VH-VL binders against Protein ULTRAPETALA 1 (ULT1). Designs and how they scored, part 5

Target 1, 237 residues: Protein ULTRAPETALA 1 (ULT1), of Arabidopsis thaliana (Mouse-ear cress) (q8gza8)
Amino acid sequence: MANNEGEMQCGSMLFKQEELQEMSGVNVGGDYVEVMCGCTSHRYGDAVARLRVFPTGDLEITCECTPGCDEDKLTPAAFEKHSGRETARKWKNNVWVIIGGEKVPLSKTVLLKYYNESSKKCSRSNRSQGAKVCHRDEFVGCNDCGKERRFRLRSRDECRLHHNAMGDPNWKCSDFPYDKITCEEEEERGSRKVYRGCTRSPSCKGCTSCVCFGCELCRFSECTCQTCVDFTSNVKA
Below, E stands for the ipSAE of ESMFold2; O stands for the ipSAE of ESMFold2 at other seeds; V2 stands for 0.75 times the mean of E and O plus 0.25 times the DockQ between their complexes.

## First folded at step 1 (VH-VL)

Design i9 (framework fv_iluzanebart)
Fold by ESMFold2-Fast, scan of step 1:
Structure i9 (fold): chain C 237 residues (1-237), chain A 119 residues (1-119), chain B 107 residues (1-107)
Amino acid sequence: as target 1 above (237 residues)
Amino acid sequence: EVQLVQSGAEVKKPGESLKISCKGSGYSFTSYWIGWVRQMPGKGLEWMGIIYPGDSDTRYSPSFQGQVTISADKSISTAYLQWSSLKASDTAMYFCARTTVTYDAFDIWGQGTLVTVSS
Amino acid sequence: EIVMTQSPATLSVSPGERATLSCRASQSISSYLAWFQQKPGQAPRLLIYAASTRATGIPARFSGSGSGTEFTLTISSLQPEDFAVYYCQQRSNWPLTFGQGTKVDIK
């Protein structure tokens, strides 16, 4: 999480001390919080690991199941599979952490506070190594020319432009006389009324796989609108 | 409260390099474009170019493309206008100004930097 | 580029009289026009944006009108502090362009 000057949120700011109370294996890194985690399978028993939670909502697991195991930077789903639950696809319920000496599923913890569908990558931006989320494109009507203008929500700055346009009832596309939001963009003229799509189809006009419920790229802590306040309050709660 | 403060007057010789600054305060610097405007002695206003500090997107007037470089350092809320090699014809007052989607115009202006280039 | 032409180059008026300044665009710019005032030794000051919307702190005697290619700035009762150069600017297309200015001078 960056602020207006690009400062990253450090690991000590991700969770309150009381939220991590009673958890085993807590270690605060530069930009993550690490805890002990595991997954239990009928055949092999407990596979123990370390879970890192990042401000982007990304979750990474380093397996410690056996000496010499080199499985690093696993997703929770990959760790569930690695642990012997090949077909389960229920990692939120099957991956646990230790709280007060008891195994507690991730779905019952604050560790998913930043996850909330915000970690999805855009499938058509295949080469990007950045921490971008895959949002569908959004359209805003110009109050002067009457045309719908496309916003590509791939970065925090792009989401900010869209957020500002949505908040201005008299928004005009010529307030931004550059090709990102120009009325004369060739591709926009051809694709004005279609969403860019989702992981299944470039022509998708919207689906749950491309709907963001709120993330650090598209919600702003300095904004007083209901959507941003609600996101900030829910993340904090 | 909201203001743009520009660097002081400069006296230079042809062929010298120069970098002048425009510092914003009292607002979110990365949320507004910063434009540069030239005014030659006794003449009108000429738009040179514009930068969005949040992502460093820059646009130049065709007459200034390749003549100057516009940049910004968002960590200190400062935009820059730079010449690699000044000419006598660069003698002018240079203004910076901010703009936003809410205003269809440059609403806040710097006080100007006078640049004099003479041999 | 869009060429902005202001007329007259100089307008001589007495205090208390009405002043009317014109700005013409070489092609339609809808309502994407701003007016600025500049006094000697000072930075420009925004007066009007979106052709007719008065900026914060600008006196009611200043008004803007027009759309498309023809625009007008009106000062209903000229005050001594209003003697200045006035510029129009279009924001419809890249590059952004200013008119050459109209000097409002005392008769």
Scores: ipSAE 0.000, ipTM 0.388, lowest interface PAE 18.0, mean pLDDT 75

Design p1 (framework fv_prolgolimab)
Fold by ESMFold2-Fast, scan of step 1:
Structure p1 (fold): chain C 237 residues (1-237), chain A 120 residues (1-120), chain B 106 residues (1-106)
Amino acid sequence: as target 1 above (237 residues)
Amino acid sequence: QVQLVQSGGGLVQPGGSLRLSCAASGFTFSSYAMYWVRQVPGKGLEWVSAISGSGGSTYYADSVKGRFAISRVNAKNTMYLQMNSLRAEDTAVYYCAKDYGDYEGYFDYWGQGTLVTVSS
Amino acid sequence: QPVLTQPLSVSVALGQTARITCGGNNIGSKNVHWYQQKPGQAPVLVIYRDSNRPSGIPERFSGSNSGNTATLTISRAQAGDEADYYCQVWDSSTAVFGTGTKLTVL
C-alpha cells in the first residue's frame, strides 16, 4: 500500500552479484539481503534458518526448524543458543552459510561487511525470544496399575528412561525414578503440538519430526534427512 | 504422492482374530505417527490406536486396550493392527491415517478403509 | 473423557454461507481440525489448526476457534459440499472427534 520504489535499490547495493555467487538461498529485499544459514550442535545436528543483512549492519535470523517454531528476528548469538549451543559465544564461527555446497562460517564471508558494535547493542534491546523446545511428551502405560506415566523427552537421560520403559513389556511405574511430571497447561499444550523436526536440514523438506534426542534408538534409522544422519553420526563419533 | 493402501478386512466370528495392514508410500514412513480410526456404518468416527514414527510409543482407546496391538515395520513401510478377542461391537470400517508429523495430532492422509464384520 | 458436540444437521441454500459449530470446554485453547466425509469415502482434511487450509481446499472453507466454540464456515455453498463434517482435537495421547454434522445443500 506504499510507493517504496526508492527503497528497492537499497538491498541491491549491499553486495555485488559476484560476492553472493554460489551462496544458497539468496533473496534480495528492499532494505536487506537474505541467505540460508545454520548452526550445528552435537546433540541436535543442523538448525537451518534465514539470515538477513541490513545496511545498518544489523543481522536478524528467522528459524525454520519446524511448523511450530515461530522464532524470528533472532540475533546470531540468540540463534546459536536456540540451535543447542547454550554456552557458546562464538557465533561468527559457529553460524554458517552454504557457499558452493560447503558450510562456511560467517567470519569467512562478506556478510559481516556492515556489522559493528552499535548494531549489536541495538539488537540486544529487541531480545525477548527464548529457545523453544519442540519435543512432545510421551506416555507409557504401567503393566501393574494401568495408569500412564509421562516422560518428557528433553534430555538424554529422559530419553534413555523412556527407551528402557518401552523396551520392557512388564514395565511398572513403581520403577520410575521420578514422580509423574506435570507441566503447566500451556507448556503441556505446547509439548503436544510441537516436536523436534528434521526440517531443520535444507535437504529434508518432507521430514517434520524426530521423536527425541540423545538416544540412537529414538532416532528414525530410515530417515535420510541431514539432521538425523548428522545426529546419528555425531552420537557414534 | 502420498498413498495409504489397506488390506486384511473380512468376516470373523466373535472371539476370533484378524490383522489389518496399511502399506504407505510417498513419504519417509518412520518420521510420521500413524493411526487407526474406525467407523460403525452410519455412525461417527472413533479413534482406536496410535503409534509413533519410531514405534516406541503406542496408545489405545479404552474399548480396545488389551485386545488390539498396533505395530509397524518401518523397513517395509507398513503398519498393522492385530485384533484379538473380537466382539460384535468391533464391527466397523477401519481407516489407517497419517499424522502431519509425529503426534502433531491431525491426519492429512487416510487409507481407503477396510470393513471388519464380527458376526456369527 | 472429553466430548465435542456438533449439531446433528445443518441446511444451507446453494450459494449461501453454512456454519458448523464444535462445542467443547475451553476449546479455544486447543487446535481444532475439520474433516469432510462423503458417503462411502474416507475423510478428507479441510481445515487444520483452527483456520489453515490444506493445498487443494477452496478458499470458501475457513475456520475459527475461540472460547468454548470452534466454527467451520463454508461460503458460497455448492452441491459438492454436501457431506458429513467432523471436528477433532488432540488431547494428550488421544484424538477426540466431534459427533459429526450432516450438511445438506438445498
Scores: ipSAE 0.000, ipTM 0.389, lowest interface PAE 21.8, mean pLDDT 72

Design p10 (framework fv_prolgolimab)
Fold by ESMFold2-Fast, scan of step 1:
Structure p10 (fold): chain C 237 residues (1-237), chain A 120 residues (1-120), chain B 106 residues (1-106)
Amino acid sequence: as target 1 above (237 residues)
Amino acid sequence: QVQLVQSGGGLVQPGGSLRLSCAASGFTFSSYAMYWVRQVPGKGLEWVSAIGGSGGNTYYADSVKGRFAISRVNAKNTMYLQMNSLRAEDTAVYYCTKLYGGNSEYFQHWGQGTLVTVSS
Amino acid sequence: QPVLTQPLSVSVALGQTARITCGGNNIGSKNVHWYQQKPGQAPVLVIYDDSDRPSGIPERFSGSNSGNTATLTISRAQAGDEADYYCQAWDSSTYVFGTGTKLTVL
């Protein structure tokens, strides 16, 4: 394969050559594999497209259903809807690829390998120190308006925003988008104890059991602070 | 590289107390939660207690709540389990353990084990 | 809470495949880990996150997990595989271990 070189090549390939044989439209990029895909509806027939599979588990579809169609970077679910199945919500069974000349549902192919691994990693991450990761909502004081702003620590991006805010002595809330910081009046007016909760228990308002001992959501490999450096140095490479 | 060395243990009468210790090396001790898991002779494994990296957060199995106290001294790279009001059912080999990383649910590193016998 | 159920013992002939099951309601929605324990020794992790192997564990060890049953598979069994095996998962508020299975080779 053009994107895999040397004796140690098999572990770095997205798929083995034999796993992709007889699939139509196979193109191997630097960090993705592309194949021909489609979705069939009784009213419109076959909508054909190109599916790209990434090692992150991301799946992107570029529609080729009609000359001039400019739909790009569709999720499989969005492509299913675009193809005329707007209420189906069964994209793993309704989006197909061609193997040996036959339409084969994505659910019966190796193409969902990284998608499934990514989904499992997110679920596992949410269970790191409990049924789900116990991250409490945290607050950072704004140097502009003087109010404490609530950060929800449910995703890696949300934890990164909080981590960056904590490291910035001149942090101001006007630099952050509304969807990452809640501005509900009740949440800002109450005590910190009233507004702290956790993913594990929606009824929890700041119990001491809602604490993270350190996880991949709240520690960053690119950060030079001692906490992040120590976590990165001691986690499996 | 990671090493957990246990000490303590022994024979104690019902109602008595005992303290176990676990000395850690090969990793940044203060950055990781530490755990105690026990095994009744001839039976399975049972999680007992956990302590966060800073020592501020502690957790206990229902069977030991109110009787056992987990602690750590990061400057000494050592974790402790103080066992009070011991019962015959607490007789077990006690292991100190570390999860692989902060986001894992599996016990990658184990101490050698310490036998605690609660009997007259 | 339900306990993870394992068979008390499993026998396998040298070179054959052993399968050890771990039962629990909807265990396929949880991450299952497997430990090997030889007499007088601490447990050793052999499979984590249903099917992943730690460094140093032979490819003969594999795992699966779906529905109500997780399975540890040991192919081409060797005398040195004789041990007690325990499954483990996180369940709501605690770490739950299986009842344990004694594997006998030969």
Scores: ipSAE 0.000, ipTM 0.385, lowest interface PAE 19.1, mean pLDDT 73

Design p11 (framework fv_prolgolimab; at its last look DockQ between E and O 0.05; V2 from the best seeds 0.00; counts 0 for: pae O 23.0 > 2, placed apart)
Fold by ESMFold2, look of step 2:
Structure p11 (fold): chain C 237 residues (1-237), chain A 121 residues (1-121), chain B 106 residues (1-106)
Amino acid sequence: as target 1 above (237 residues)
Amino acid sequence: QVQLVQSGGGLVQPGGSLRLSCAASGFTFSSYAMYWVRQVPGKGLEWVSAISGSGGSTYYADSVKGRFAISRVNAKNTMYLQMNSLRAEDTAVYYCAKTYYYDSSEAFDIWGQGTLVTVSS
Amino acid sequence: QPVLTQPLSVSVALGQTARITCGGNNIGSQNVHWYQQKPGQAPVLVIYRDSNRPSGIPERFSGSNSGNTATLTISRAQAGDEADYYCQVWDTSTVVFGTGTKLTVL
């Protein structure tokens, strides 16, 4: 197996130190950067929250300003609606972060870099006969070793296997349906995310179907997860 | 067999420059963030610099900002540390390291053998 | 920058249990990693994410992390465990190592 293919951005630091130094509430976790954010409405004023930015292009918000928000994960669009902007669908301009003491809309920050890259990958694809939806969230993480394994999403049956694996809180490498593998196996080329687009959202706590962002539609039509519903409603398709 | 092999150390005068190299083998280099850690002989470990798998993001300890530059050439499976305006306090063994997995918050599972840099007149 | 304080040295009798501490403000909310370093050698990972052992590390190595203290525990200490030990965390965009502990096996 060749070990010198294209570069991956997963598992690295996402932003330059200079870009983070003036932002309020910066916290760098596993493969994300977290900052303080908010959304302002004429009815309710400022709603304050924490925004997580992922290399996958995912954006997750946990509201800090109201009782019960700590139990929910929101997309920026859901947070915009939660803050009292019922039909705006302009979250890039309405959600802000604090830089140097000033509110700055997300659209004017580097924080959308990975979201924009993910969106460009999805929007560049040609639409084919039969309305095949482009879903690229092919990775499921092992509960024991943390390695991610690539699922095949070429048929409805393969998508169901992926959906079931995403919903299994104890999924392990040994449960991989296509090959017999373990945590002891070397990393494979198929574990790379360079050209896949979508990945599983870490914010989907109660939905076994929530697996994809940066693609046009959720393949799991019965999904009621707010994160997955928000994703599909915020993509124009 | 996963391995990091270092080169480029030696003796240099204060104000001088050196470039350290870290050659990777046995794993997919471009998938991992890479790190430099140094150790003054007889003392503890100090993080120096980090670079993302793509090379798009770089990070530095305050003690080396503006003087050191980390880079990588993924086609060559090699990371570099360009050290400029060297000072006596930069004298140390320099290690390159990779994370345990793709996640940048993971531990460092593979370390290079170390390269001694001595800054002395 | 947060400071991770370790005792300078710890001694343990052969076959007994050694405990090496790593102190930091609210370190229990962070993932702590531990490295073993023998003279003239590069560090070797022995514990990651508080309590997980990499492949090849014996189960007599264990870790815990709560409050302001993380602890590396080495049961049934062997002569080969004599080394320097470092804890490590991530802080924002930086890596922080502990001050280091010399473990001596008597």
Scores: ipSAE 0.000, ipTM 0.401, lowest interface PAE 20.9, mean pLDDT 71
Fold by ESMFold2-Fast, scan of step 1:
Structure p11 (fold): chain C 237 residues (1-237), chain A 121 residues (1-121), chain B 106 residues (1-106)
Amino acid sequence: as target 1 above (237 residues)
Amino acid sequence: QVQLVQSGGGLVQPGGSLRLSCAASGFTFSSYAMYWVRQVPGKGLEWVSAISGSGGSTYYADSVKGRFAISRVNAKNTMYLQMNSLRAEDTAVYYCAKTYYYDSSEAFDIWGQGTLVTVSS
Amino acid sequence: QPVLTQPLSVSVALGQTARITCGGNNIGSQNVHWYQQKPGQAPVLVIYRDSNRPSGIPERFSGSNSGNTATLTISRAQAGDEADYYCQVWDTSTVVFGTGTKLTVL
């Protein structure tokens, strides 16, 4: 059973219970939903595995095809190849899940919801020239005084600084990158503490809080957090 | 020369049984999944059954599940289709076929000549 | 089982381009294979995985697949191209054939 109490809510918010009702192997993790999946080749039969769906649109497969199989952290395309369909390159149809006892291809399920959103935003971002720079502002709380400090996410470097601050449980006012401040400085007034952001449309780029799925500006290849690792692994397969 | 040669077929009564054979030559038989596809004269192609290269996995169309059994003897380079409880709607030309690649691309590059099966009295 | 819909027949003049469609919901996410079948003969593979030609198939045969439609294109049609054509996909664990199209070369 899943045991990530502090993160359990995030995974449970990915899909409604009704959407997962008939699926086999459902387990809800902190930031993912896991289901049993597989890929059939007539030559080798069924390769059975576990598929994890992340809110970023990332998909990770851990193979359970045979006892002792050491294949983990596969992309769906890599799993399709592993299962004996190396030249197919049509994993959305060839990788299936069990719904009501029947094999159902991923392309006919809700499991690709976040993947489709991620691909659509990244594709439009790449195709559309002249999209405006991200204008989203975020607030990071000080571990010492509890006051929130404004981060203006306008460039990749600024997004990186915010990403690092959010990942640091010991972040404090003296770590603020844009000015030398202390816990003595007054927190920004609530009436002025407004989140300035993009339209949250497919044309918006470069901001984690704008829900920029699959966006290189908001995902860092050098980062070891699960979201960045999963994104990097999926795009390089 | 890669080829598939079929045998068996013929006229059988409803409820009867018949076994089709498909003899392979010119390729490593055990490395390829093998298929049966049928075609009612003048109509389209319909998949019937498949068997993995090792013979460890078998697959059937819903219309024949429980009545047909696919098998292979790799040492003899031969595949079989055992057809039981035959019905009038099973009347068709039956083709055996192999996959194009040693992986499971499921494109069929080599087909047998076809075997006519007629189910009637 | 998904249904792959093809036109019953297509006519093309000698030397012109014939297009045979294969319609299916989200067929662009699947690998489509195409077969040519002449009267009294077994089918022959002419296109595999959407657009690839097997050895021995002339370059005037080509394929495409996107959205809900896959297309077999036969340029510079010859009398010998007259045949029935079938599209085929793999759907999870089953093989599905199209309804078939009779190509007539006038």
Scores: ipSAE 0.266, ipTM 0.693, lowest interface PAE 5.6, mean pLDDT 79
Fold by ESMFold2 at other seeds, look of step 2:
Structure p11 (fold): chain C 237 residues (1-237), chain A 121 residues (1-121), chain B 106 residues (1-106)
Amino acid sequence: as target 1 above (237 residues)
Amino acid sequence: QVQLVQSGGGLVQPGGSLRLSCAASGFTFSSYAMYWVRQVPGKGLEWVSAISGSGGSTYYADSVKGRFAISRVNAKNTMYLQMNSLRAEDTAVYYCAKTYYYDSSEAFDIWGQGTLVTVSS
Amino acid sequence: QPVLTQPLSVSVALGQTARITCGGNNIGSQNVHWYQQKPGQAPVLVIYRDSNRPSGIPERFSGSNSGNTATLTISRAQAGDEADYYCQVWDTSTVVFGTGTKLTVL
């Protein structure tokens, strides 16, 4: 996986400068942003630590709450328990950071952005009305047998494979990039081909991104992505 | 109009000092990290230094660390590069530049016009 | 230590397609940006985040990035495209520029 939204980013670009404004202990690492954090216990007072936020949604806490503390990597929930709040299950509200000299719960900060995005990737019991479905799959026909083979368009590399295949006037089943197949392999059932994850409408933003289907099918004359340019050159050559 | 206007270049002897200025207009200056990039005439681009929007964090290339100091005064919309202990290899055109931070793009979308610094006896 | 390797020069016939490469280990995992620089001028951004074209850049400029190679493609090359071209990434805590390529239009 390369160069997609939020993943594999360097730490300096996880948050805008203004989003980290006045936070105490900000340190930007290679693939994380670190800030001072803490958790307050009525008996033990403030446990102070460093929180690392990753683009994957992972959260790590390095505790310095007692002399000789040997727990270098804790989850926020484990840190809440470690700090003396063993029965609390409210780490988003009980773990704080310092902003403008004041303790602010994690739940009220931008620091949970990637954690929340990671949580939303889990399956849900209900869909909101009007949720858009991104276009994810396309088909390319074999010039020898006419069978169509499914291409998944989830990454730049996969989109490139699809556009190159669409631009090849001699594309065959044996050119399929996902598996070694020939014209002998059974074509996907027609009833299954409708599952592309996209409605054909002007409102489908996944179909209008820079990822295009080639000039014969490309509705966007202005698209200049490398894959589209290569497709145009291949088709006209 | 979004602009970066540079000043402060010139001719200086080895071991001398010089301060470059980069005045910004047309955008909210304090919200953006700022950068210095240099280029020896006829050669490639080399990153020199960076400063956060608040000015709280500064970064330097190894070749200038300890000799150059980047700073900014947000009330004046101006960034500075203090260059001390200058060497002949510091002779270059110096550019200031900004990025558009919110899209996770590290591209430099606006550049200053460049300022020549010559270090020669 | 990170090095973005570009060919020193590339030649292209007028009206043909030029391809300028930028090599780096696993560069396909990074956002690659491209700049055009004409003599005596500041660099101009022509491609950002691998394949996006800024407003005002001609559609004949395009970019791609996968594996160990990022590529700037200039279709229908014109005399005015003759310039130096640099790729750039953010790596670790620093900004890294490619070695630069002089494009000559024949």
Scores: ipSAE 0.000, ipTM 0.377, lowest interface PAE 23.0, mean pLDDT 73
ESMFold2 (binder alone), look of step 2: mean pLDDT 91; pTM 0.924
ESMFold2-Fast, scan of step 3: ipSAE 0.000; ipTM 0.398

Design p2 (framework fv_prolgolimab)
Fold by ESMFold2-Fast, scan of step 1:
Structure p2 (fold): chain C 237 residues (1-237), chain A 121 residues (1-121), chain B 106 residues (1-106)
Amino acid sequence: as target 1 above (237 residues)
Amino acid sequence: QVQLVQSGGGLVQPGGSLRLSCAASGFTFSSYWMYWVRQVPGKGLEWVSAIDSSGGSTYYADSVKGRFAISRVNAKNTMYLQMNSLRAEDTAVYYCARDEYYDSSGYFDLWGQGTLVTVSS
Amino acid sequence: QPVLTQPLSVSVALGQTARITCGGNNIGSKSVHWYQQKPGQAPVLVIYDDSDRPSGIPERFSGSNSGNTATLTISRAQAGDEADYYCQVWDSSTYVFGTGTKLTVL
């Protein structure tokens, strides 16, 4: 009756055994924890599914609402929409898991631990503590040619280029100081398939939740934009 | 500079029309849900409309449904509110605002300066 | 039909702690957000998702949400905190704002 599988896997879990205790449908993979989940709508009732939680903060849902439903790798927001809650925009409260036989919203569980870490705004810590940088690739549309250009945000210089592009409503890729890597290049095409946007959405080209909003790499002391000023003020406070 | 700059307000007679504009800069406009929120002078805030990041889904408060139309042109970094069949009770300061759709609980993190719309004879 | 009830006004002495409440049936199951609005200015987000602070908002601002009451707490109140404060939730198909609370710093 006890969760023997979870106990035997203890120590290599994303979560401690006690944190997963009494959750239904627990299966532990190499780099994920899977649990039973669902979403209720008054139009369609309960849609049941499987939720996988990854250390990257990614959340993937495979729908089991009806026999033959082949929706997989849905984000929680996409699953909320799929279950009939298109206008709800509240997946953290509307997607539930079963704990002790009760439907418990994701917002009341530890399952959002890694999601919250990856979605966190990064800001400078004091010298006795470090702050993690949370950068992801971003795409900025060229106002001249209409093509999207990738900014990798791996270095301070790349973050500065992205910062400048975002601050310019008339940004043109001709102003980019490096060779433009586009979908015409074999390496870029391959890379784009694997590392394009964020893994939270198969359709994500790059979104603000995939970009750090405050850290030493992406905020500049000499810049007078509101986000750089806010970061500097918060660091001084 | 991350900002929303509004235009298009003014005085209009009952039954008339106005189009409000909200120009975004300093952020990836096409990644954000955008909103209109209004406030009668001296009173509280009231949500009016929402549009998703692509412009494919629009939402309206019951008080304006069928009369107002929200739209956006991502290539111009601009959102609009087309207001038709205006009534005296539509008199308010109209704010545009942004939010993250994907992991948002429906909050407004950046606001425009506001545009006064007066509906009076 | 849910209504978010806020007190019309709250007074706090300089340097003391102000608490502004937002009442709603089962509001603890919802995410509550708080806005500050000074005369002639647009609202400013000061708390989101019950207790998180945006960049630039001092740690004196904090939030909580449980049961039927959400609370915005402003410790060590300053003259510059004097403003109208609004709570807000997403409720199934609409965005609901509280009626607003005028905070006066004595």
Scores: ipSAE 0.006, ipTM 0.482, lowest interface PAE 10.5, mean pLDDT 74

